# VHH binders against Profilin-1 (pfn-1), part 58

Target 1, 132 residues: Profilin-1 (pfn-1), of Caenorhabditis elegans (q9xw16)
Amino acid sequence: MSGWNAYIDTMTAAAPSIKRCAIVGAADGSVWARTEADNVFKASEEELKTFVALFNDVTQVPAKGADIEGVHYVVPRTEESLIFGKKENTGFFAVKTKSAVLIAVYEGPNEVAAQVRKAVESMQTYLNNAGY
Below, E stands for the ipSAE of ESMFold2; O stands for the ipSAE of OpenDDE; V2 stands for 0.75 times the mean of E and O plus 0.25 times the DockQ between their complexes.

## First folded at step 7 (VHH)

Design v21 (from r2 with F101I; framework vhh_4orz_3; at its last look DockQ between E and O 0.68; V2 from the best seeds 0.00; counts 0 for: pae E 4.2 > 2, grease 24.3 > 24.2)
Fold by ESMFold2, look of step 8:
Structure v21 (fold): chain B 132 residues (1-132), chain A 123 residues (1-123)
Amino acid sequence: as target 1 above (132 residues)
Amino acid sequence: EVQLVESGGGLVQAGGSLRLFCAASGFTFSDYAMAWLRQAPGKRREWVALISYAGDTDYADSVKDRFTISRDNAKNTVSLQMNSLKPEDTAIYFCAAEYSIDWGDSTYEYDYWGQGTQVTVSS
């Protein structure tokens, strides 16, 4: 595996609770890679453009929440380069790198969220160090 | 000492309404997301509603058109307006608070829990 798909595989292997994930361009939300086959990440291009723009000012996100894959998530907390969303027994973590946004959608109770965050932040660090 | 104290529970007829309150003290309430959960006899606790510190909300599908969560940061309260109550809404209702800026190895569980208030909906 030689492209952006290898990074998808790395994140999903690091945190088994991740059900779908994607790497998208930070400027426009264009999909660079995503989970495919049984667990297709299926956010629309309009959703992704709106989603990545949330990183322009993360402090305003908790008031509106975030939509991905047609699902509304309440955002209880953000950090400069991180957005965490919750819906019932599911959630997402999204992190921004220099050029990209990594999005991981997980299923499970809140306790698995730390594993998901570690997986995406580890990849964030790797991609930032690689210039992305 | 941190406290979450629920009130407003009671016995109500099916089709009726009830409003729960949760009074918070001992922490900076406006920094926390707040939730209502419930536990019916013989069942696991289930999520009912969540409100972010800035006011965005979401609900379990089973209550979505009937229940409304709201917060008053000046009074340090979160409330749950429950309309069109059904017998299956009978449960102990818990208020919970979530704040965790440092997510290292910590779980994203609720940080604080109330003791609960009983809601009983009679047929």
Scores: ipSAE 0.246, ipTM 0.639, lowest interface PAE 4.2, mean pLDDT 87
Fold by ESMFold2-Fast, scan of step 7:
Structure v21 (fold): chain B 132 residues (1-132), chain A 123 residues (1-123)
Amino acid sequence: as target 1 above (132 residues)
Amino acid sequence: EVQLVESGGGLVQAGGSLRLFCAASGFTFSDYAMAWLRQAPGKRREWVALISYAGDTDYADSVKDRFTISRDNAKNTVSLQMNSLKPEDTAIYFCAAEYSIDWGDSTYEYDYWGQGTQVTVSS
């Protein structure tokens, strides 16, 4: 029933290398929408609460890394509202808007990372302009 | 000018230990995540370990709890301590600089590459 599922569909259509993604509340990590069925995003709300708190000071994140779906990712790069995580042939991009955090987990070679980043940043811009 | 030089490889018996070093020059080492990769005879390249510019680490399942990656930003070095070595660890090991903190263009490949050092583990 959530209208937020349309944004999940838009992101996964824009970057087919996205395996799982979610839109969560920036304040508490509550799930607003996520991929389901064969692509179910499996992070617990407690893990997501910890994850969204990383955006309070992204400069500390590369020293600690980030955990998503019980998987530890090294964070080689951050920007004020972006965290990039990497593990072998997988990775994630997470971006913060005014009230949400978008998380996209992808699989594939480094060439597909550019497509995933573009998809999440485009949605970040759209949601910020819409007041979210 | 840009250079990554691996050392510390050699022949060791199963159950032994080796420590690999990678000395970096010609770029801002402290801005880069550093990786160790290996290629065994007749196999594809395999990622082994990754360390962020700030020291967080991750490992391939095959080496977890046996290998430790570390870095010294003052000396521009990254190291790989390899314990409880197995014949399956036999490979050429090389270091790579991956993802600077400055995303200056759209490249997502390793920016710099070492020449490698041979590790041979005998039964």
Scores: ipSAE 0.590, ipTM 0.792, lowest interface PAE 1.2, mean pLDDT 86
Fold by OpenDDE, look of step 8:
Structure v21 (fold): chain B 132 residues (1-132), chain A 123 residues (1-123)
Amino acid sequence: as target 1 above (132 residues)
Amino acid sequence: EVQLVESGGGLVQAGGSLRLFCAASGFTFSDYAMAWLRQAPGKRREWVALISYAGDTDYADSVKDRFTISRDNAKNTVSLQMNSLKPEDTAIYFCAAEYSIDWGDSTYEYDYWGQGTQVTVSS
């Protein structure tokens, strides 16, 4: 698990607006790594289990949204391996790899979203190529 | 031509209610999330409410439990029911449409905007 912390650091460093991140198991939502210290990713195991299950049918997610860290986000749209949510001056991007879900929670207006997406998708590509 | 036209604004006393409407045309309304934003004098534009194309909603903390956003995809309309209005709710209210978060180099918050409707809440 310690090796996964490096990927957390990489994502958080990729964009200033990214505040919290987590890497969790795609199958069960188990936490592999997460931001800690001043920016602790606070989602519970139960919540993450529910969250990762959203990827089983992303087409239904815009109807019910997504909850992360006890916060509800409207999900405007989804892609096969991408779920993103919006809230007042905040949002998240979640991407699914072969075995994991990467979650990045950001703070800022819509303008910062592009950089956040790029960060998580870059990590997604890297991990997929690595077999994860 | 894309058009968003707000209506329903006006002057109301504190504690009163207003219902804003936004009529959309010129794009596939049912594919877009719709939002209400507001801008008070001398303040930055702020997010008020959002509704996905599928009807999921969320609100700014300042308006939660007082405002209700809804949409009618058959009529290409989105509305904002505003109850228990406060003087601090005074602002120009804008209807906006969003297909996706801006992934480009532009700094647009939303794809389409209305011209706004004035809401004034007197104490």
Scores: ipSAE 0.796, ipTM 0.895, lowest interface PAE 0.5, mean pLDDT 93
ESMFold2 (binder alone), look of step 8: mean pLDDT 83; pTM 0.838

Design v33 (from r2 with E98L; framework vhh_4orz_3; at its last look DockQ between E and O 0.73; V2 from the best seeds 0.00; counts 0 for: pae E 2.1 > 2, grease 27.1 > 24.2, SAP .669 > .668)
Fold by ESMFold2, look of step 8:
Structure v33 (fold): chain B 132 residues (1-132), chain A 123 residues (1-123)
Amino acid sequence: as target 1 above (132 residues)
Amino acid sequence: EVQLVESGGGLVQAGGSLRLFCAASGFTFSDYAMAWLRQAPGKRREWVALISYAGDTDYADSVKDRFTISRDNAKNTVSLQMNSLKPEDTAIYFCAALYSFDWGDSTYEYDYWGQGTQVTVSS
């Protein structure tokens, strides 16, 4: 469980409401690690390339939303390195590090959304401090 | 003091149409995403539609193509046009506003809620 897959496990352990998540390259959306098996993160290469490019100007994202795994999310708000998307009782948090984008898809009420955000932002901080 | 006040509810025959309005005050409306949710008798509250501050929309599958959410930032209003109504659409409809991702100890998903307006669809 070393390498990038260990970071997936750390995030999902910190926020069990994460249903699927991935670490992808910020430049091209290439998958560095993701949840697998029955919880596979199934976004296409083309979709991920489009998704990570949203971080080039997050202020434009609320106007058109964000698509991941073939699901459209309304984006109520962004921060410079964070995009929050909502659909029904599910959502995602995505954060950008120097080299990567962390994406976590969750389901549940407000308390689980806060846990998910904390988990991805903690990992964002860790990876940034590690030079990623 | 934040207020969200729904109006436009009532009794309507199946197949009919109804337009709900939500008037907002006490916050910077143009910064908030706005939603409609509904609660049928004996059921949990479910979301119906969401519109970002910049106009992107999404809908629950059960109302897609029948309902249209829209907003008027100049009037601080959000509306829900409901067409082809079915008895299953009978519910109390709530307007809600969303800005923050960090709800602290709150169990609520939305920052602000209206009191609701009743929609009853007869067969």
Scores: ipSAE 0.469, ipTM 0.779, lowest interface PAE 2.1, mean pLDDT 88
Fold by OpenDDE, look of step 8:
Structure v33 (fold): chain B 132 residues (1-132), chain A 123 residues (1-123)
Amino acid sequence: as target 1 above (132 residues)
Amino acid sequence: EVQLVESGGGLVQAGGSLRLFCAASGFTFSDYAMAWLRQAPGKRREWVALISYAGDTDYADSVKDRFTISRDNAKNTVSLQMNSLKPEDTAIYFCAALYSFDWGDSTYEYDYWGQGTQVTVSS
């Protein structure tokens, strides 16, 4: 778990708008690492289990949305391994790797979303290449 | 040419209802999430409601259970039913379109905006 914390730090440092992050198991939503302290990622494992299951059929997610940390997000669009949610001036990007789901919750307008997406996709690529 | 045209605004007494309407043209409406935002005098623009292309909705806490956003993809329209209106709901209401994966353009919050329609709620 300690090794995964480094990736959390990398994602949170990628953009000021990124506030909370988590790395969870793609199969069961188990928490591998998450932001702590003042920016603790608060989603329960039960919630995360439901969340990661969304990747089984991303085409249905825009109809249902996604819940993270007890907050409902409208999901405007999805890709095969990417779910994007929005709520007011907040949102999240979640990407699926071979074995994990990376979640970044951000605050700010859509203008900042590009940086957040880049951060999580960069980590996605890195982990995939590493076999994770 | 992209157009978003709002209608349905006006003057209403507190407790009353209005239905706003937004007609979209010039883009693939069904690919976009649609939103309503509002701006009161001297205040920042405020998010009100959002609806995905597939119909999932969300609302600002201040309007939950009072406002309902809906869309008709066949007609390229989005509407906002506003019930139990309050004086603090007074604002210019804007229709906006959001294409989530279009990162190439310098978009602030949304890709396209309407000109807005005035809603005034008297006490």
Scores: ipSAE 0.659, ipTM 0.852, lowest interface PAE 0.6, mean pLDDT 91
Fold by ESMFold2-Fast, scan of step 7:
Structure v33 (fold): chain B 132 residues (1-132), chain A 123 residues (1-123)
Amino acid sequence: as target 1 above (132 residues)
Amino acid sequence: EVQLVESGGGLVQAGGSLRLFCAASGFTFSDYAMAWLRQAPGKRREWVALISYAGDTDYADSVKDRFTISRDNAKNTVSLQMNSLKPEDTAIYFCAALYSFDWGDSTYEYDYWGQGTQVTVSS
């Protein structure tokens, strides 16, 4: 991926509890960059297209939950540009920018969630300021 | 002040059933996701079940198809129906609440916890 992998590396360095993450197009869920090898983010194109469409009306998401990598997550909380999913010792944060959606799947106790949120929101701010 | 009070625990034989209740007061119950967690002697707390403020549910693999979480917003209660109980289900069961409408610096940790109710399953 042309340069976008550097942003994946930045997020995972900022929050080591992130196990898998991706940057995808907000309009279609096309993958711009993702973690690879032992930490491959394995969501299908069809799943990502469905996932990014959740940002069209986040108020509906807590009633149905969200699926990432074939795993169902309860969504206990949403904000205008943020979806938080929870499952056992795993969870995710997804944030929308002007043209991208950042998805970070993490493992660990709830105490690490704040660090993961901070990492994805910092990248959200950076990409919005860069025009993405 | 905020309170979560669990009830319904007790002693039951393997294969039996119990229903746990958690009564909430002092906060707007309908704005919170609710969870059940358990802790067996000498073990860390583990998550059992979660229900969003809007009703979507999820369960730990160890209890899937045996336990059912439900909520009654009119009564400010969350319940856990436990069927086909096994000795491995023996634990103190806690309910917990997670605020669903975050503003800025709110954490993604449970905001409120009950004191727990003991469940003992004999072989």
Scores: ipSAE 0.465, ipTM 0.738, lowest interface PAE 1.6, mean pLDDT 88
ESMFold2 (binder alone), look of step 8: mean pLDDT 85; pTM 0.854

Design v38 (framework vhh_4orz_3)
Fold by ESMFold2-Fast, scan of step 7:
Structure v38 (fold): chain B 132 residues (1-132), chain A 122 residues (1-122)
Amino acid sequence: as target 1 above (132 residues)
Amino acid sequence: EVQLVESGGGLVQAGGSLRLFCAASGFTFSDYAMAWLRQAPGKRREWVALISYAGDTDYADSVKDRFTISRDNAKNTVSLQMNSLKPEDTAIYFCAAEYFDWGDSTYEYDYWGQGTQVTVSS
């Protein structure tokens, strides 16, 4: 396991509704860590490069949505460093730090989505404070 | 107070079309994503379609290419055009608004209408 996988483990322990997640480079979408095996995060390098580029202007994202793991998500709202998407009983939260983008795909009703967002934002704060 | 009022349901033959409407009031409609869900007799509620405030859309696989969701932010209305209807589309159709609390705590909330009945005969 790499050191970055410890952060994946921390997020999934804090919010069990996270089904798959990854930490990727903000500049290029390169994977630093992701969930593995039966919960493998399946996004391609090309898809991740496109996804992290959305953070260059988050205000344009609700008009076009976001694609993760070949699945299209409607993005209802964005904040400067936060993109989240909704599809049926699933969704995602993605946050940008200085050097990374954290992506968490979850399953569950709206009540669990708030817990997932909190877990991702807590990790965002931690990584920013660590210089990432 | 938040209110969502559905209309446009009815009885139609298989292969026919219906257009559902949802009139919204009591919140800033143009800030919220809007959804249509349905509940068939004896089944759990099923998501059908979603539209962002800026017009991006998504659909359940069962209705893809047959249903079209649209909105008019000036009139606070969301619509669902249903084409090529099948008996399995028989359900009560609900309009819902998704709300995100950006205060001290972050939560998702849904506001629901009373529903409109759609019955498709073979």
Scores: ipSAE 0.456, ipTM 0.714, lowest interface PAE 1.6, mean pLDDT 84

Design v39 (framework vhh_4orz_3; at its last look DockQ between E and O 0.85; V2 from the best seeds 0.00; counts 0 for: pae E 3.8 > 2)
Fold by OpenDDE, look of step 8:
Structure v39 (fold): chain B 132 residues (1-132), chain A 122 residues (1-122)
Amino acid sequence: as target 1 above (132 residues)
Amino acid sequence: EVQLVESGGGLVQAGGSLRLFCAASGFTFSDYAMAWLRQAPGKRREWVALISYAGDTDYADSVKDRFTISRDNAKNTVSLQMNSLKPEDTAIYFCAAESFDWGDSTYEYDYWGQGTQVTVSS
């Protein structure tokens, strides 16, 4: 599991607007790695279980939104393996790999979203190619 | 031509209510999330409320439980019901549309209205 921390560091470093990240099991929401210390990713396992289940039918998510770390996000857009949430000057990108869900919570204006998306999708591609 | 036209603003006493409307045209309304923002004199523009194309909503903490955002995709309108208004709610209120198409990261929102003045007297 310690190896997954490196991917957390990579995602966090990819954009200054990214504040917290997590890598969780796609099947059950179990935490594989997360940001810690001053930027602890605080979502509970129960919450994450619910969250990863959203990927079973992403088309319904914009109607209900998504909750992460006890915070409700409006979900303006989804793709087959991507859920995007927004709340004021914060938001998240979540992408699904073969076996994991990568979550990045960011802070900043809408303009930073593209960079955050690129960061998580890059990791998504890398992990998928690695078989994860 | 894309247009967002706000209406419903005005002068109201503290504790009163207003309902703002925004009529949209010139784009596929149902593909956009809609937001209300406001700018008070000497302050930065701040987010007030957001509604997804599917109707999920969220609010700034300062207006939560007092304001309600809603939309009618058939009429291309978004509304903001403002109850229990406070002097601190005085601002120009803007309607904005966002598709969250990250191909263009130049603008915070895709489309903006000209705004409607809301003044709450003590």
Scores: ipSAE 0.731, ipTM 0.870, lowest interface PAE 0.6, mean pLDDT 93
Fold by ESMFold2-Fast, scan of step 7:
Structure v39 (fold): chain B 132 residues (1-132), chain A 122 residues (1-122)
Amino acid sequence: as target 1 above (132 residues)
Amino acid sequence: EVQLVESGGGLVQAGGSLRLFCAASGFTFSDYAMAWLRQAPGKRREWVALISYAGDTDYADSVKDRFTISRDNAKNTVSLQMNSLKPEDTAIYFCAAESFDWGDSTYEYDYWGQGTQVTVSS
């Protein structure tokens, strides 16, 4: 129903190890698009509102971690407009653009994580250049 | 020279407690997340606990509510408090440092210790 679904498809095609992902509003965490069916991104509206608020001061995040889909992730460090987390062999990458936050949950070792990070950062660059 | 040296392992009865220590040297400790992993006889190495440089923690379900990971950045140490020990906790326990380098390495962690043996008797 929205054009934003095409960007979900682009990200998952670029990094097949992405299990679930979403594009949400940076101001309120409202879902613009997410993976569906067997790969449905299951974060609640309250959780997403809390999550996007982490980008207000990323330097505080490693002290408290981040919760996505009811799962707590340790955030080992942050970069400007980037939060990533780890739990065993799973993790996530989240990047903020002007208007959106992209969240990708993946499963796999370090080489898989690197591919997911590149896919998410590539989409971040595209959306920023498009004014989002 | 980078070193991670574990200590505190030993023999304990089921229901007992042990505290493991890991002393780090040769790198900037406060820039790294630290983990504990274990390997039981004949099994693959498994993750036990993780702590960020700023103190947030996570645990494997098998040890949650029994184990506590902590760190002291001034002393370059990470520790694991192990309570309510069970025979299935018997393993060699390893300290590891994590930079999250997403290269093509087969190992998740940048640096490893040699391990300390924990044996829990029934």
Scores: ipSAE 0.496, ipTM 0.745, lowest interface PAE 1.5, mean pLDDT 86
Fold by ESMFold2, look of step 8:
Structure v39 (fold): chain B 132 residues (1-132), chain A 122 residues (1-122)
Amino acid sequence: as target 1 above (132 residues)
Amino acid sequence: EVQLVESGGGLVQAGGSLRLFCAASGFTFSDYAMAWLRQAPGKRREWVALISYAGDTDYADSVKDRFTISRDNAKNTVSLQMNSLKPEDTAIYFCAAESFDWGDSTYEYDYWGQGTQVTVSS
């Protein structure tokens, strides 16, 4: 599990605007790694289970939005393995790999959002290539 | 070709109501999330409300429970009902369409209107 923490560090280093992030199991939302200490990612088990299930049919997500850490996000965009949520000047990107969902919560304007998307998609590609 | 045209702005007394409209043309409106943003003189433009193409909504905390965004995909319009207006709501209000392409950091939203002035007097 400590090896998974290195991937958290890689994403936050690639996009410093990421305030919190996590790697969770795609089947059940179990937390494999997350930001800790001053920036604890604190979504509940029930919330994460519901959240990862959104990837079972991303086409339905824009109608109802998505909740993470008790915050409701409007979802203006999804792709087969990506959900983008917005709330004011904050948002999240979530991507699904074979076994996991990567979640990054950020703050900042659109330029920042693009950096966050690139960071999580790069990790998505890496983990998929590694069999995860 | 693309146009977003806001209307419905004006002068209103504090505590009053106003309804803004945005008429859209030149793009597939039903594929876009739509937003209202506002800019007071000398301040940065701030997000007010967002509605997904499928109808989910959210609001800035400062306007929550007072403002309601809605859309009519058959008429290509988005509206903002503003109740219990305060002097702090004074701003130019812009309608905007969310980008499908996040790869270009020079675009916050794909399309913007010219704005409509809302002035709330005490």
Scores: ipSAE 0.258, ipTM 0.635, lowest interface PAE 3.8, mean pLDDT 86
ESMFold2 (binder alone), look of step 8: mean pLDDT 83; pTM 0.834

Design v48 (from r2 with A33S; framework vhh_4orz_3; at its last look DockQ between E and O 0.86; V2 from the best seeds 0.00; counts 0 for: pae E 2.3 > 2)
Fold by ESMFold2, look of step 8:
Formats: sequence, structure tokens, C-alpha cells
Structure v48 (fold): chain B 132 residues (1-132), chain A 123 residues (1-123)
Amino acid sequence: as target 1 above (132 residues)
Amino acid sequence: EVQLVESGGGLVQAGGSLRLFCAASGFTFSDYSMAWLRQAPGKRREWVALISYAGDTDYADSVKDRFTISRDNAKNTVSLQMNSLKPEDTAIYFCAAEYSFDWGDSTYEYDYWGQGTQVTVSS
């Protein structure tokens, strides 16, 4: 999915603290694009299917947290189409579009989280406006 | 007036246990996720444990299986049970709170901090 890879590049360029990210299908977690090579986003198909289903009811996520790449994250905040997870000095943002879920895993203190969120939400807005 | 007040710190022998408490007032406690952080002299504050407003928990790897965070929404308290203490756990321990219902332009910093309670683990 070379065309989708450009969106991966856009997100990682917008927020350098993003270490791994992916665009996956909202219905089944199938990988449309992801960081590769030295920074492989390596969540399994089964894990991604479970992960995207969290968006069916984001209000339940803070009680259970979320697992991605085999790492448990506490979820202190959600919005209708956004899940934020924390573990030590790392975290993730995930956002849902009409057809996809965008996942970005970052490293850094809380100060970098706003930059990561803005990068992912900008892409969310773009894809929603494009019908995805 | 918002307050987070830590208590329960003190001196304890290595291998011992201690329970910290944080009493919260002046805000809707059940809407906040709560954390314990610690700081030794000359070091940055480090994350120790987090409990979401809905009860999920996690810990720094260095304290996992030794420390337990819990909350009591009826009493507006969060606590940290610390077992098998090591001299390396010596630090000032801080309670912190973050609002769990996002406002868009959040800075993602903790909204409220306690003043800290000293824990000293003797060798």
C-alpha cells in the first residue's frame, strides 16, 4: 500500500516523537500501512482486531486499558473517536475515521503528547474529509 | 480550593512495607485519573503507578509486583501499598491528578500535585 505509506510518512514527520504507527481497517484491523524496517509496528492481526473493536464503545476502555504490540497501556482519556494510552514515558494515540483507525506509538514525557495528538488528528480530519 | 495531601511516609528497613495515602478535596475526584510519582535528589520525577478514573492500573517496571495502587472514590483517596522495599525506593513520593474528559487543547500535564511525602528505606 505505497499510497498509504505517504500518510505514515506525514504523521511521523509531523511528530518526531512517534516511533511506530499504522493505519488499519476499522472493521477488522487489517493493516493498510505501517512503519517498517527498523521501526516495525508489530501488532498481530488478532491484537489489531481486538484493538479496533474498542472504538465500538470507548466509554469502557478506561476501565480495562488497551494492549498494543503486547504492551498494556492505562487509558486515562477517551473521546468519541480517540483513545489515549500511557505507559511510563511512552504512550499511544489512536483515532478512528469512517473506514480506518490511525495508531501512533510515541516516546517522551507528557509534553510531547499534544504534538502527537495533533499529528494524528490532522490525518484523521484529512481522511474523514476524503471519505475514508 | 483544590488540595492533594500525601501521608504515610517515613523510615522503613529494607524488605519492609509502607502504605501511602493521598487525600483529595476541591474537585470531582471520580472524574480524575490518579498517579504516584517519585523524585530522588538530583533526579527527575519518575512515574511509579497510575490508576485511571475507571480503575485500570499499571506500574513502572522497577516497582511492578511490589507496589499496588488503589482508589476509594467514596473517601476521595488514592493509596500506594509498597512491599519489599529497597534502598533504591528512597524518594519523595507525589500524588498527582489529571482530568479524564478531554478538552481538545490539553497540555497533557497533570492538573494537580501534592507536596510530597518522604519515604526513606534504610539498608
Scores: ipSAE 0.460, ipTM 0.769, lowest interface PAE 2.3, mean pLDDT 89
Fold by OpenDDE, look of step 8:
Structure v48 (fold): chain B 132 residues (1-132), chain A 123 residues (1-123)
Amino acid sequence: as target 1 above (132 residues)
Amino acid sequence: EVQLVESGGGLVQAGGSLRLFCAASGFTFSDYSMAWLRQAPGKRREWVALISYAGDTDYADSVKDRFTISRDNAKNTVSLQMNSLKPEDTAIYFCAAEYSFDWGDSTYEYDYWGQGTQVTVSS
């Protein structure tokens, strides 16, 4: 678990708009690592279990949205391994790897979203290549 | 030609109601999420409400439980019912469209904008 914290730090440092991150098991939503201290990722295990299950059929997510940390997000866009959510001056990117889901919650206008996506997808690629 | 045309703005007293309307043309409306944003004098543009192409909705905290966003895909329209209006709701309100499917765009900004409609709430 301690090794996964390094990836949290990498994602958080990739863009100043990224405020909270989590790496969770794709199968059950178990927390492998998350931001701590002043920017604690607060999603419950039950919530994360529900969240990761969204990837079973991403085409249905825009109709229902996604909840993270007790906050509801409208999901305008999805891809096979990507869920994107929006809220007032905030949003999240969640990407699925072979065995994990990476979640980055950001604050800022739409303009920052591209950088956040790049950060999360870069980590996705790295972990996939590493077999995770 | 892509067009978003807002209507329904005007002057209203505090506590009153307005219904904004946005008519879209020139693109496949049903593939787009639609948003209302507003900009008050001297302030940056702020997000007000969003409705996905599939109908899920969310609102800014400042307007939650007062505003309702809805869409009619058959008519290519999106509406914003504004109840219990406050002076701080005074702004130019913009309709915006965001493509629901990413085909390689590097940004997540809104794709299309209306010209805006003025809403003024007097105390």
Scores: ipSAE 0.828, ipTM 0.908, lowest interface PAE 0.5, mean pLDDT 93
Fold by ESMFold2-Fast, scan of step 7:
Structure v48 (fold): chain B 132 residues (1-132), chain A 123 residues (1-123)
Amino acid sequence: as target 1 above (132 residues)
Amino acid sequence: EVQLVESGGGLVQAGGSLRLFCAASGFTFSDYSMAWLRQAPGKRREWVALISYAGDTDYADSVKDRFTISRDNAKNTVSLQMNSLKPEDTAIYFCAAEYSFDWGDSTYEYDYWGQGTQVTVSS
């Protein structure tokens, strides 16, 4: 939907260490918005469908990890609506709302990860309050 | 209090194998992600391999398909099997631990570090 790109812009402005991100449908992984051009989020629809299904039982994720854009990430822990992964100096945070999953891929150390998490969780709260 | 003690390093010829061990004490090992990092002379530390508390693994591109990280929670150990060693693998290898359940909340990259074990690969 038009307008969803504004939320992408808000998240990346709040945490400049976000390199690529997307907002996808929670039921099917369909892309609603994603970063484009030099920051294009490259995950396939098949990969995203698999990824959003991880939220059906997040407790199983740390044993298997998660794949985003063809890259495997170790998932150190999960929370009910939060999956995040790490790989050396890169990582991702993904949060589930009622209707959407927000995915942000970033670059930087653990200090940067905390800032990215805050930005993604703030957007999660906003979208949940807006009925999404 | 907390200790990580590496062993298994040594001298090997290119194409050879070594297995490194890290014995952990003083913390709840099963709650920590464990990593191996290495530091060559005059270089900064470089991440090599990671294993989550739940057993999933990841590797640096330079060691992918040659190295295997594993853990034994009953013995509080993590190990690194290194195959097809190259002269470029010469470094001090460090074991490191990171608490899994506060990841993203702390400024530390790793909570605990071992003292390192030397690996030297001759041509």
Scores: ipSAE 0.502, ipTM 0.750, lowest interface PAE 1.6, mean pLDDT 88
ESMFold2 (binder alone), look of step 8: mean pLDDT 83; pTM 0.841

